Miniprotein binders against Glycine-N-acyltransferase-like protein 3 (Glyatl3). Designs and how they scored, part 2

Target 1, 290 residues: Glycine-N-acyltransferase-like protein 3 (Glyatl3), of Mus musculus (Mouse) (e9q5l8)
Amino acid sequence: MLVLKCSTKLFILENMLKSHFPESLKVYGAVMNINRGNPFQKEVVLDSWPNFKVIITRREREAETDNLDHYTNAYAVFYKDIRAYQQLLEEHDVINWDQVFQIQGLQSELYAASKAVAKARLLDLDINLASFKAVHFSPVSSVPDHSFLTGPTPRLTYLSVSDADLLNRTWSRGGNQQCLRYLANLIACFPSVCVRDEKGNPVSWGITDQFATMCHGYTLPDHRRKGYSRLVALTLARKLQSRGFPSQGNVLDDNLASINLLKSVQAEFLPCRFHRLILTPAAFSRQAHL

## First folded at step 14 (miniprotein; from uS2 with V14I E35R F36W)

Design S6d
Fold by ESMFold2, fold request of step 18:
Structure S6d (fold): chain B 290 residues (1-290), chain A 80 residues (1-80)
Amino acid sequence: as target 1 above (290 residues)
Amino acid sequence: SEPVKVYVVLPDGIRYIFYVKPEMSVREVLEMIARWLGLDPSKFRLTFDGEPLPLDQPLSDLGIEPGAELRIERKESDEK
């Protein structure tokens, strides 16, 4: 394996990954963030340079301080050759298998290949697979258009770390201490958009994760159907695009409200799916939160 | 030639991006999409601007330019 530490090579890699969209988007987002202060203390592992066939982004070992925090301890994968992925994953010390963690990517063989490696290593763990439609936004006008709102333009700002508790309680995978810390870190490190009421309370928002993925778009039930979710999504996409980030997202097939929102803003659905594996060793199964 | 971006509205009603070569026939594009969806291509057709596309012609001969929006639709059955 190679751990790619040279800043010049990492910027070259960032540009090379653009030639592999959409499949490389999660790795691309991670590498962009590595190159911009590396707030999640991640690193790049690959099989060879410059002619790589597989890339895995991972947390630096010294930064892995909570074996239950699979949100933060997440690996993004891109491969040109599934066999090269399997070979790299089988190498000792590429994956820390002694924690609860995620493997994610935009390629359909990811689950089967990862499962096969875990089986070959005789690991006693459970793998929870979730599969999503993958999207990204077309270029958004730099001039805001608020004509779709049913009323006055609301107070539009960004999230504060103190808002993390509300996000933790409203996210379908939230409600635990690991997720609370994770959300606080996302808010502190990455772009967000927030509609606030007159008292300053969040009523609609969206955040960006360590892979430059727009996630946890949410509007409180009592504030729905005012155009806030559309305003938040377009504003966050514009903010990301102005900084050169991908404006990508994931949506479950049965989340009709989110699919309808994405259709209404003419987001582009990609000819690939997002796959998220949560791997839980048996030793952690009583404490793990999916 | 190099692939170009087109949009295809799939049976789920969602518009997807596909990268296709202009010299590909409509049949080849239909088969590519059907394979991705796990569908029988003989039961579907591609349309552009509401009109069925002829299967054995390349996209370049049909005015399909980068950014064009196509639709994949189920063919009408004999039992109409």
Scores: ipSAE 0.277, ipTM 0.694, lowest interface PAE 3.9, mean pLDDT 90
Fold by ESMFold2, fold request of step 18:
Structure S6d (fold): chain B 290 residues (1-290), chain A 80 residues (1-80)
Amino acid sequence: as target 1 above (290 residues)
Amino acid sequence: SEPVKVYVVLPDGIRYIFYVKPEMSVREVLEMIARWLGLDPSKFRLTFDGEPLPLDQPLSDLGIEPGAELRIERKESDEK
């Protein structure tokens, strides 16, 4: 097991990950944020350097203070050899298995391999899999074009931490205290875009997570069909691209509204799927909300 | 040699990016896509500009350049 702490090696790793797109995108986003102030207090674990076969990004153990916060306690995984992934997790304390947490990645064997590791370690836990289409934006024009709006140009800005309550109430994954704190931290640490009404209330927005993934694109029902979702998505993508981020996103197969939006902005659907595992130890099952 | 981006419109109607080497045959590309989708490649074909692509030729011989848009389509049955 190697915890990669040298800033020079972490910069080299960031560049090496580009040659493994799209499968490395989640790890790449985490490593980019580690190299840019490390606001989510994460670290990189490898099997070997420089000729690694598996990379896992994780929270530093000192930062894992809520065993129910699977939003924050999320691991991103990239492997060149699935057996090396299994071996690393079986033979070392890479993952804190005594919490509710996530494993995220863009490779199809992730679920089966992670389940096999849990069984080999004799762990009593439930694993919930969600699978998504993966997308990224092509380079967007640096010159904004607002001609697609159906009405007056809205007030375009960014989210405040005080807006986290509204986001928590409107997110399909939200509605609990762990998610509220998580959203507040995302807003505080990472880029966002927000359309506000004349009173300053948020009506449409998008955020990015600790893996540099665009998420929680949402428009209040009374403010839909005005072009706001398109404005938010393109503005956030441009903001991310100007900072060198991949402007990536994930969308459920049945979320037709989001798929249609992505088509309309000519986002590129990737030849991989995003897999999100939520792992719940039996001791936490009555406390966790899935 | 060096992989290039092509777009493939899949049976779900969505255009996906695939990374292919120009020396790959149409058959190899079709099999790669079919494996990803869990499809039987013998039931499908690749087309470009509405024309079926010959399975035994490399993409480079067919004028398929970076950014080209291909489609994967179900073959019409010869059975009555």
Scores: ipSAE 0.329, ipTM 0.723, lowest interface PAE 3.3, mean pLDDT 90
Fold by OpenDDE base, fold request of step 18:
Structure S6d (fold): chain B 290 residues (1-290), chain A 80 residues (1-80)
Amino acid sequence: as target 1 above (290 residues)
Amino acid sequence: SEPVKVYVVLPDGIRYIFYVKPEMSVREVLEMIARWLGLDPSKFRLTFDGEPLPLDQPLSDLGIEPGAELRIERKESDEK
């Protein structure tokens, strides 16, 4: 195990990961955030340098941790060799197996390999796998035209940390205190877009996670079909692109509304899928509201 | 040669990106797409500008350039 702390090497790594698109995009996004002030207190773990076979991004050990917060306790993985990934994962100090956490990546073998390691270590873990279509936004050349919007010109702003409660209540993956804290951190650390009503209340929004992924977008039911979701997506994508980030997102296969939205903006669907593992130790099974 | 980005549009209208080498045959490209998307390559064909692409020719010979949009379509069942 090697923890890469050298700023020069981290910059080199960022460039190296570009040659491994699209499978490296999750890790790439994390590394970009690390290299840009590291607001989410992440670090990079490798098997070797400079010719690495596997890279894992993780929360720094010194960072405040909640063992129940799998949103924050999320690892991104990219590997050139699946065996190298398994070998690195078998090292005791790479992953904290005593917490609820996520493993994320754009490679399908992550699940089988992670499960095999957990089994070999005789860990009593529940592993929940979710798979998504992964998308990349083409460069947004113009400010999204408001002309397609019906009604008054929406006020485009960013989210405030005070808005985190609303997001937590409306996000399908939210509704708990860990998620509330996580969302507040995302809003504080990363780009967001928010359409507000005349009273200044959020009616449509999008956020970015620690992997530079547009991880969540929502429009209140009373404000749907007005084009806000499109506006939010394009605005957020442009904001990321202006900072040199790839604008990437994920969508469930059954989320036809979002798929149609992505099609309408000519999003590029990646050949690889996004895989998210949530690993829950048996000790936390009763407490983890998944 | 270095891989180039192409677009592949499925019957459902979803546009995927693929990285292909210009020297790859249409067959090789189709098989690659099929592997990624979990399709049976024997049941599909690739088209460009509405014309079916010949399986045994390299993309370079067919004028497929970076950023080209290909379509993957189901083969018409010869079941008469």
Scores: ipSAE 0.441, ipTM 0.782, lowest interface PAE 0.9, mean pLDDT 92
Fold by ESMFold2, fold request of step 18:
Structure S6d (fold): chain B 290 residues (1-290), chain A 80 residues (1-80)
Amino acid sequence: as target 1 above (290 residues)
Amino acid sequence: SEPVKVYVVLPDGIRYIFYVKPEMSVREVLEMIARWLGLDPSKFRLTFDGEPLPLDQPLSDLGIEPGAELRIERKESDEK
């Protein structure tokens, strides 16, 4: 195991990861954020340098304050050799298995390999897999075009930490205390876009996570079909692109509304899938219900 | 040589980007896509501008330039 701490090497790594798109995108996003203030207190683990075969981004152990917060306790993985990935995890203490956590990546063997390592370590875990189409936005014009709106241009701004409760209640992944704190931290640390009504209440929004993934695009039911989702998505993509970040996201196969939105803005569907594993040790299953 | 971006409309009706080398044969590209989809490549073909592409020719010989839009589709039914 090598923990890459040198800032010069981390910037070299950021550049090297570009040549492995799309598969490296989640690790790339994490490394970009590490190199830009590291607000999520993450670090990079490799098998070797500079000729790595596996890269894993993880939380610094000192930052792990809630063993139930799998949103924050998430690992992004990129590998050139699946056996090297398995070998690193079997032979090194790179994963904190004593928590509820996620493993994420854009490569198809990720689930089977991670499950095999858990089995080899005789761990009693529940592993929940979700699989998504992966997308990124084409370059977006720096000059906004609002002609697709059905009415006047709404008040367009960003989210406040006080909005986290609404986001927690409306997100399909949300509705719990861990997610509430996670969303508050995302809003505080990373770009967001928010359409507000005349009283300042959020009606449509999008956020960015610790992997620079655009997520939780949502419009309140009473405010739909006004073009707000398109406005939010394009504005957030433009904001990310202007700062050199990937403007990438994930969409479930059956989320036809989001797929149609992505087609309408000429997003590019990538030749890979996003895989998200949520790993729950048996010791924590009763806590998740209580 | 360096891979180039092409678009392929897949059976789900969605246009995906793929990175291919110009010297790759149509067969190699079809097999790459079919492997990604978990499909039998012998039951599918690649088309460009509505014309089936010959399997044993490289993309570079067929006028397929960076940014080209290809389509993968099922061959005519071969029921047995």
Scores: ipSAE 0.321, ipTM 0.720, lowest interface PAE 3.3, mean pLDDT 90
Fold by OpenDDE base, fold request of step 18:
Structure S6d (fold): chain B 290 residues (1-290), chain A 80 residues (1-80)
Amino acid sequence: as target 1 above (290 residues)
Amino acid sequence: SEPVKVYVVLPDGIRYIFYVKPEMSVREVLEMIARWLGLDPSKFRLTFDGEPLPLDQPLSDLGIEPGAELRIERKESDEK
């Protein structure tokens, strides 16, 4: 196990990961955030340097932790060799197995390999796997045109931390205190876009997570089919791109509305799928909100 | 040669990106796409500008350039 702290090496790593697109894209987003002030207090774990076979991004040990907050306790993984990933995962102090956490990546073997390690370690934990279509936005050349919007001219702004409660109540994965804190941190640390009504209330929004992923977009029911979701997505993508970030997202196969939106903006679907594991130790099974 | 980016549009209208080498045959590209997407390559064909691509020719010989949009569709024999 190697924790990469050198800023020069981290910059080199960022460039190295580009040559491993699309599978490295999640880790790449995390590393980019680390290299740009590290607002989410993450670090990079490798098996070796410079010829790494596996890279894991994680929350720093010194960061405030909630053992029930799998949103914050999220690891991104990229591997050149699946066996190297398993070997690294078996090492002491790579992953904290005594918390509710996520493992994320764009490689299909991630689930089987992680499960095998957990089994080998005789860990009593539940593993929930979700698989998504992964997307990348092409460079947005122009400011998204507001002319296609039906209704009053929306006020395009950013989210504030005070808006986190609304997001927590509307996000399908939210509705708990851990998620509320997580969303507040995302709003504070990363780019967001918000369409507000005449009263200044959020009616449509998009946020970015610690992996530079457009992880949540929502439009209130009364404001749907007005083009706000398109505006939000394109604006957020452009904002990420202007800062050198890839504009990436994930969508469930059954989320036809979002798939249609992505098609309408000519989003690029990646050949690899996004895999998210939520690992819940038996000790937390009754308390964890999945 | 260095891989080039191409687009592959599925029957459902989803546009995927793939990185392919110009020297790859259409067959190799089709098989690669099929592996990634979990498709049976024997049941599909690649088209460019509405024309089926010959399986045994390299992409370079067929005018496939970076950013080209290919389509993957079911073979006509299976639509019956």
Scores: ipSAE 0.456, ipTM 0.789, lowest interface PAE 0.9, mean pLDDT 92

Design S6d
Fold by OpenDDE base, fold request of step 18:
Structure S6d (fold): chain B 290 residues (1-290), chain A 80 residues (1-80)
Amino acid sequence: as target 1 above (290 residues)
Amino acid sequence: SEPVKVYVVLPDGIRYIFYVKPEMSVREVLEMIARWLGLDPSKFRLTFDGEPLPLDQPLSDLGIEPGAELRIERKESDEK
């Protein structure tokens, strides 16, 4: 195991990962954030340098941790060799197996390999797998106009940390204190877009996560079908692109509304799927409200 | 040669990106797409500009350039 701390090497790594798109895209987003002030206190773990076979991004050990916060305790993985990934994962100091955590990546073998390592280590944990369509936004050439909106001209702003409660209540994956804290941190650290009503209340929004992924977007029911979701998505994508980040997102196969939105903005669907593992040690199974 | 980006539109209208080498045959590209998307390549064909692509020709010979949009379509079952 190597922890890559050299800024020059981290910059080189960022460039190297571009040649491994699309499978490296999740890790690439994390590395970009690390190289741009590292607001989310992450680090890069490799098997070797410069000819790595596997890369894992993780929260720094010095960072504040909540054993129940799998949102924050998230690892992104890219591997050139699945066996190299397993070997690295078998090292005792790579993954904190004593927490609820996530493993994320764009490679299908990630689940089987991770499960095999957990089994080999005789770890008693539950693994929840979710698979998504992965998307990338094409370069947004112009500022998204309001011409397609049928309603009043929306006020485009960014989210405040004070809005995190609303997000937590509306996000399908939220509704707990860990998620609330996580969302507040995302709003503080990363780009967001918010459409506000005349009273300044959020009516539609989008956020980005520690992997530079547009991870959550929502429009209040009373404000749907007005084009706000499109405006939010394009605006957020443009913000990311203006900073050199890829504009990536994920969508469930059954989320037809979001798929149709993505089609309408000519989003590029990746050939690889986004895989998210949530690993819950048996000791926490009763406490982790999934 | 270096891989180039192409678009592949499915019958459901989803546009995927694929990185392909210009020297790859249409068959190889179809098989690659099928592997990624979990499709049976024998049941599908690739089209460009509304015309079926010949399976045994390389993309370079067919005028497939970076950023080209291909379509993957189900083969019409000759059910008579």
Scores: ipSAE 0.442, ipTM 0.781, lowest interface PAE 0.9, mean pLDDT 92

## First folded at step 18 (miniprotein)

Design R2 (from U1k, 59 letters changed)
Fold by OpenDDE base, look of step 21:
Structure R2 (fold): chain B 290 residues (1-290), chain A 80 residues (1-80)
Amino acid sequence: as target 1 above (290 residues)
Amino acid sequence: SEPVEVYVVLTVPDGRETEYIFEVSPEMSVREVLEFIAEFFGLDPSKFRLTFDGEPLPLDQPLSDLGIEPGAELRIERKE
């Protein structure tokens, strides 16, 4: 195990990961955020340098920890060799197996390999796998054409940390305190876009996560069909791109509304899928909300 | 002071105008406001200017000094 702390090497790594698109995008996003102030206190773990076979991004050990917060306790993985990934995962102090956490990646073997390691280590944990379509936005025009808007003049803002509660209540993955704190942290650390009503209430929004992924977008039911979702998506994508980030997202296969939205903005559906594993140790099974 | 809402008009290449509302602090300089708005549109703020009543706003003055009131219409325009 190698923890890569050198800023020069981290910058080099960022460039190296580009040659492994799209499978490296999650790790790439994380590394980019690490290299830009590291507001989310993440670090990079490798098997070797410079010729790594596997890279894992993780929350720093020194960072504040909630054992129930799999949102924050999230690892992104990219591997050139699946066996190298398993070997790295078998090392102690790479993964904190005593927490509820998630592993993310854009490679299909991630689940089987992770499960095999857990089994080999005789760990009593549940692994929940979710698979998504992965998307990325082509470069968005610098001069936005938002003629598709049909509602009142949109009030464009960033999200406030105070808005996290609303997000937590409306996000399908939310509804718990861990998520609330996580969302607040995302809002504080990373780009967001919000359309507000005349009273200043959020009516449509999008956020990015520690992997520079547009992980959540939502428009309140009463404010749909006004073009806000498209506006938010394009604005957020443009913001990411202006900062040199890829604009990437994930969508469930059955989320037809979001798929249609993505198609409408000419998002590219990637050949690889996004895989998210949530690992819950038996000790936390009764407390974890997934 | 409390943030104020301003209307920002962006002209697209074909001449169409799109209007947005932004909340800004009166203490913000025109530069800061321009940068703030530009970030939403992915624009290079150095290539644009803000105008009010057809006149370019000075970059280094706060909105409050320029008589920008709530509901004021600002235009973001490419520099000539």
Scores: ipSAE 0.583, ipTM 0.861, lowest interface PAE 0.8, mean pLDDT 93
Fold by ESMFold2, look of step 20:
Structure R2 (fold): chain B 290 residues (1-290), chain A 80 residues (1-80)
Amino acid sequence: as target 1 above (290 residues)
Amino acid sequence: SEPVEVYVVLTVPDGRETEYIFEVSPEMSVREVLEFIAEFFGLDPSKFRLTFDGEPLPLDQPLSDLGIEPGAELRIERKE
């Protein structure tokens, strides 16, 4: 096991990961953020260097201050060899199993292999799998064309940390203190786009996360069908692309509105799926019902 | 000072114009405003300029020194 700390090697790794798209995208996003100030206090773990077979990004242990915050305490995984992934996790203390956390990746064996490791380590965990279409925006023209807008002249801005409460209330995964804190941190650290009404209230927005994933695109119901969601998505994609990020996202199969939006902007649906595992120690699950 | 809203006009490829509202501080230099707006649209600010009433705005002066009032219409255009 190696924890890769050398900035020169981390830059080399960032470039090497490009040859493994799309499967490496979540690790790539995390490494890009590590190399750009590391605002989420993450580190890179490998089996070997430079001929790695598995890469895992994780929170530094000193940064893990809330065992219930699975949003922030998330691991991104890329492997060239699934057995190397399993061995790395079985033979070393790569993962902090004493918390609620996530494992994310774009490879189909991730769930089964992670579950097998948990069994081999005799861990009593609830593992919730969510599977998504993975998407990538094509290069967006630097000359804007927003003729699709039909509402009032949009007030473009970015989100403020004070907007996190609204995002927490409108996100299907939200409504709790961990998510509120997580959203506030995403807004503080990463790009966002927001359309506001004349009173300054957010009406449509999109954010990015610690893996450089475009997420929580949302338009308030009373402000829909004005082109705001398209404006937000394209504007955020342009901001990410101008900073060298791949501008990628995930969408549930049954989220037809978002799928139709993505088709309308000719986003590329990738030939792989995004897998998100939420792992909950059984002790936490039993206590949640008391 | 209190933030002000300005309108920013961009020309689409077919010659039509699109318009947006941005909130800026009067103390911001023209350069800072240009960089702020360009970031939203992924534009290289070194290749663009801001104009008001057809006149290029001097990059190193704050908006307040140029008589840019709330509701002013600015244009972002390529330098050539």
Scores: ipSAE 0.506, ipTM 0.836, lowest interface PAE 1.8, mean pLDDT 89
Fold by OpenDDE base, look of step 18:
Structure R2 (fold): chain B 290 residues (1-290), chain A 80 residues (1-80)
Amino acid sequence: as target 1 above (290 residues)
Amino acid sequence: SEPVEVYVVLTVPDGRETEYIFEVSPEMSVREVLEFIAEFFGLDPSKFRLTFDGEPLPLDQPLSDLGIEPGAELRIERKE
């Protein structure tokens, strides 16, 4: 195991990962954020340098942790060799198996390989797998065309940390204190977009996570069919792109509304799928929120 | 001072206009405001300018010094 701390090497790594798109996109996003102030206190673990076969991004060991917070306790993985991934995962202190955590990646073998390691280590844990369509936005035009808007003049803002409660209540993956804190951190650390009503209340929004992924977008029911979701998606994509980030997202296969939205903005559906594993040690099974 | 709302009009190449409301601080320079707005639209701020009443706004002056009041309409347009 190597922890890559050298800023020069981290910059080189960022460039190296581009040649492995789309499978490296999650790790790439994390590395980009690490290289840009590292507001989320993450680090890069490799099997070797410079010719790595596997890369894992993780929360720094020194960072504050909550054993129940799988949102923050999240690893992104990219591997050139699945065996190398398993080998790295088997090493001591690569993964904290004593927490609720998640592993993310864009490679299909990630689940089987992770499960095999967990089994080999005789760990008593539950693994919840979710698979998504992965999407990428092409570079936006030089001048946006928002003629699809049919509502009142939109008030465009960033999200505030104070808005985190609303997000937590409306996000399907939210509704707990861990998620509330996580969302507050995302808002504080990473790009967001918010459409507000005349009273300043959020009515449509989008956020990005520690992997530079557009991880959540929502429009309040009373404000739908006005084009806000499309506006938010495009605006957030543009913001990411303007900062040199890829604009990437995920969508469940059964989320037809979001799929249609993504198609309407001509998002590219990637050939690879997004895989998210949530690993819950038996000790936390009654407390964990998935 | 308290943030103020400004109306920003973006003209697309075909001449169509779209209007947005942004909340900005009066102490922000025109440059800062331009950069702020440009980020939402994915625009290179160096290629655009803000105008008020048909006149280009100076980049290095705060909005407050330029008589930009709440509800003012600013236009973001490409430089010639």
Scores: ipSAE 0.558, ipTM 0.851, lowest interface PAE 0.7, mean pLDDT 93
Fold by ESMFold2, look of step 21:
Structure R2 (fold): chain B 290 residues (1-290), chain A 80 residues (1-80)
Amino acid sequence: as target 1 above (290 residues)
Amino acid sequence: SEPVEVYVVLTVPDGRETEYIFEVSPEMSVREVLEFIAEFFGLDPSKFRLTFDGEPLPLDQPLSDLGIEPGAELRIERKE
């Protein structure tokens, strides 16, 4: 097991991960953020260097301050060999199993392998799997297209931390204190786009997470059908692309509105799926939020 | 001081114009405003300038020194 701390090697790793797109995208996003100030206090674990078979990004243990916060306590995984993944987790203290946490990645064996490791370690865990279409934006034109907008001239800005409560109330994964704190941290650390009304209230927005994933694109019901969702998605993609990030996202199969939006913009559905595992020890079962 | 809303006009390659409202602080330099706005449009700020009433705005001055009032219309356009 190696914890890769050297800035030079982390930069080299960032470039090496590009050769493994799309499957490496979540790890790649985390490594990019590690190399750009590391605002989420994460680190990289490998089986070997430079000829790795598995990479896991994780929160530094000293940064894990809330055992219920599976939003922040999240591991992104990329493997070339699923058995190397299993072996790394079985033989070393890579994962803090004594919390509610998340494992995510773009490879289909992730769930079965993680479940097998939990069984081998005799852990009493509930594992909730969610599977999503994975998407990325093709290069977005540097000149905005205004043909889809109707209504008044949009007021563009980014979100402030004070907007986190609204985001918490409107996100399908939200409505709890861990998510509120998580959203505030995402707004503080990562790019966002927001359309505001005349009173300064957010009416449409999108944010980016610790894995450089575009998430929580939302438009308030009374402000729909004006093109704001498309404006927000395209603008956020431009911001990410201008910073060298792989403007990527996830969408549930039954979220037809978001799928239609993604089709209507320069987004491409990847030939892999996003897998998110939320792992809840029995000790935390009554307090877990999904 | 209170933030001000400015209109920002950008020309697409076919000659049409798009317009957006941005909230900026009067204490922001023109350089800071240009960089802020350019980020939303994926533009390289070193290749663009801001103009007001047809005149390029000096990069090192705050908006408050340049007569930029609420509702002012700025243009972001390519240099040369």
Scores: ipSAE 0.491, ipTM 0.825, lowest interface PAE 1.9, mean pLDDT 89

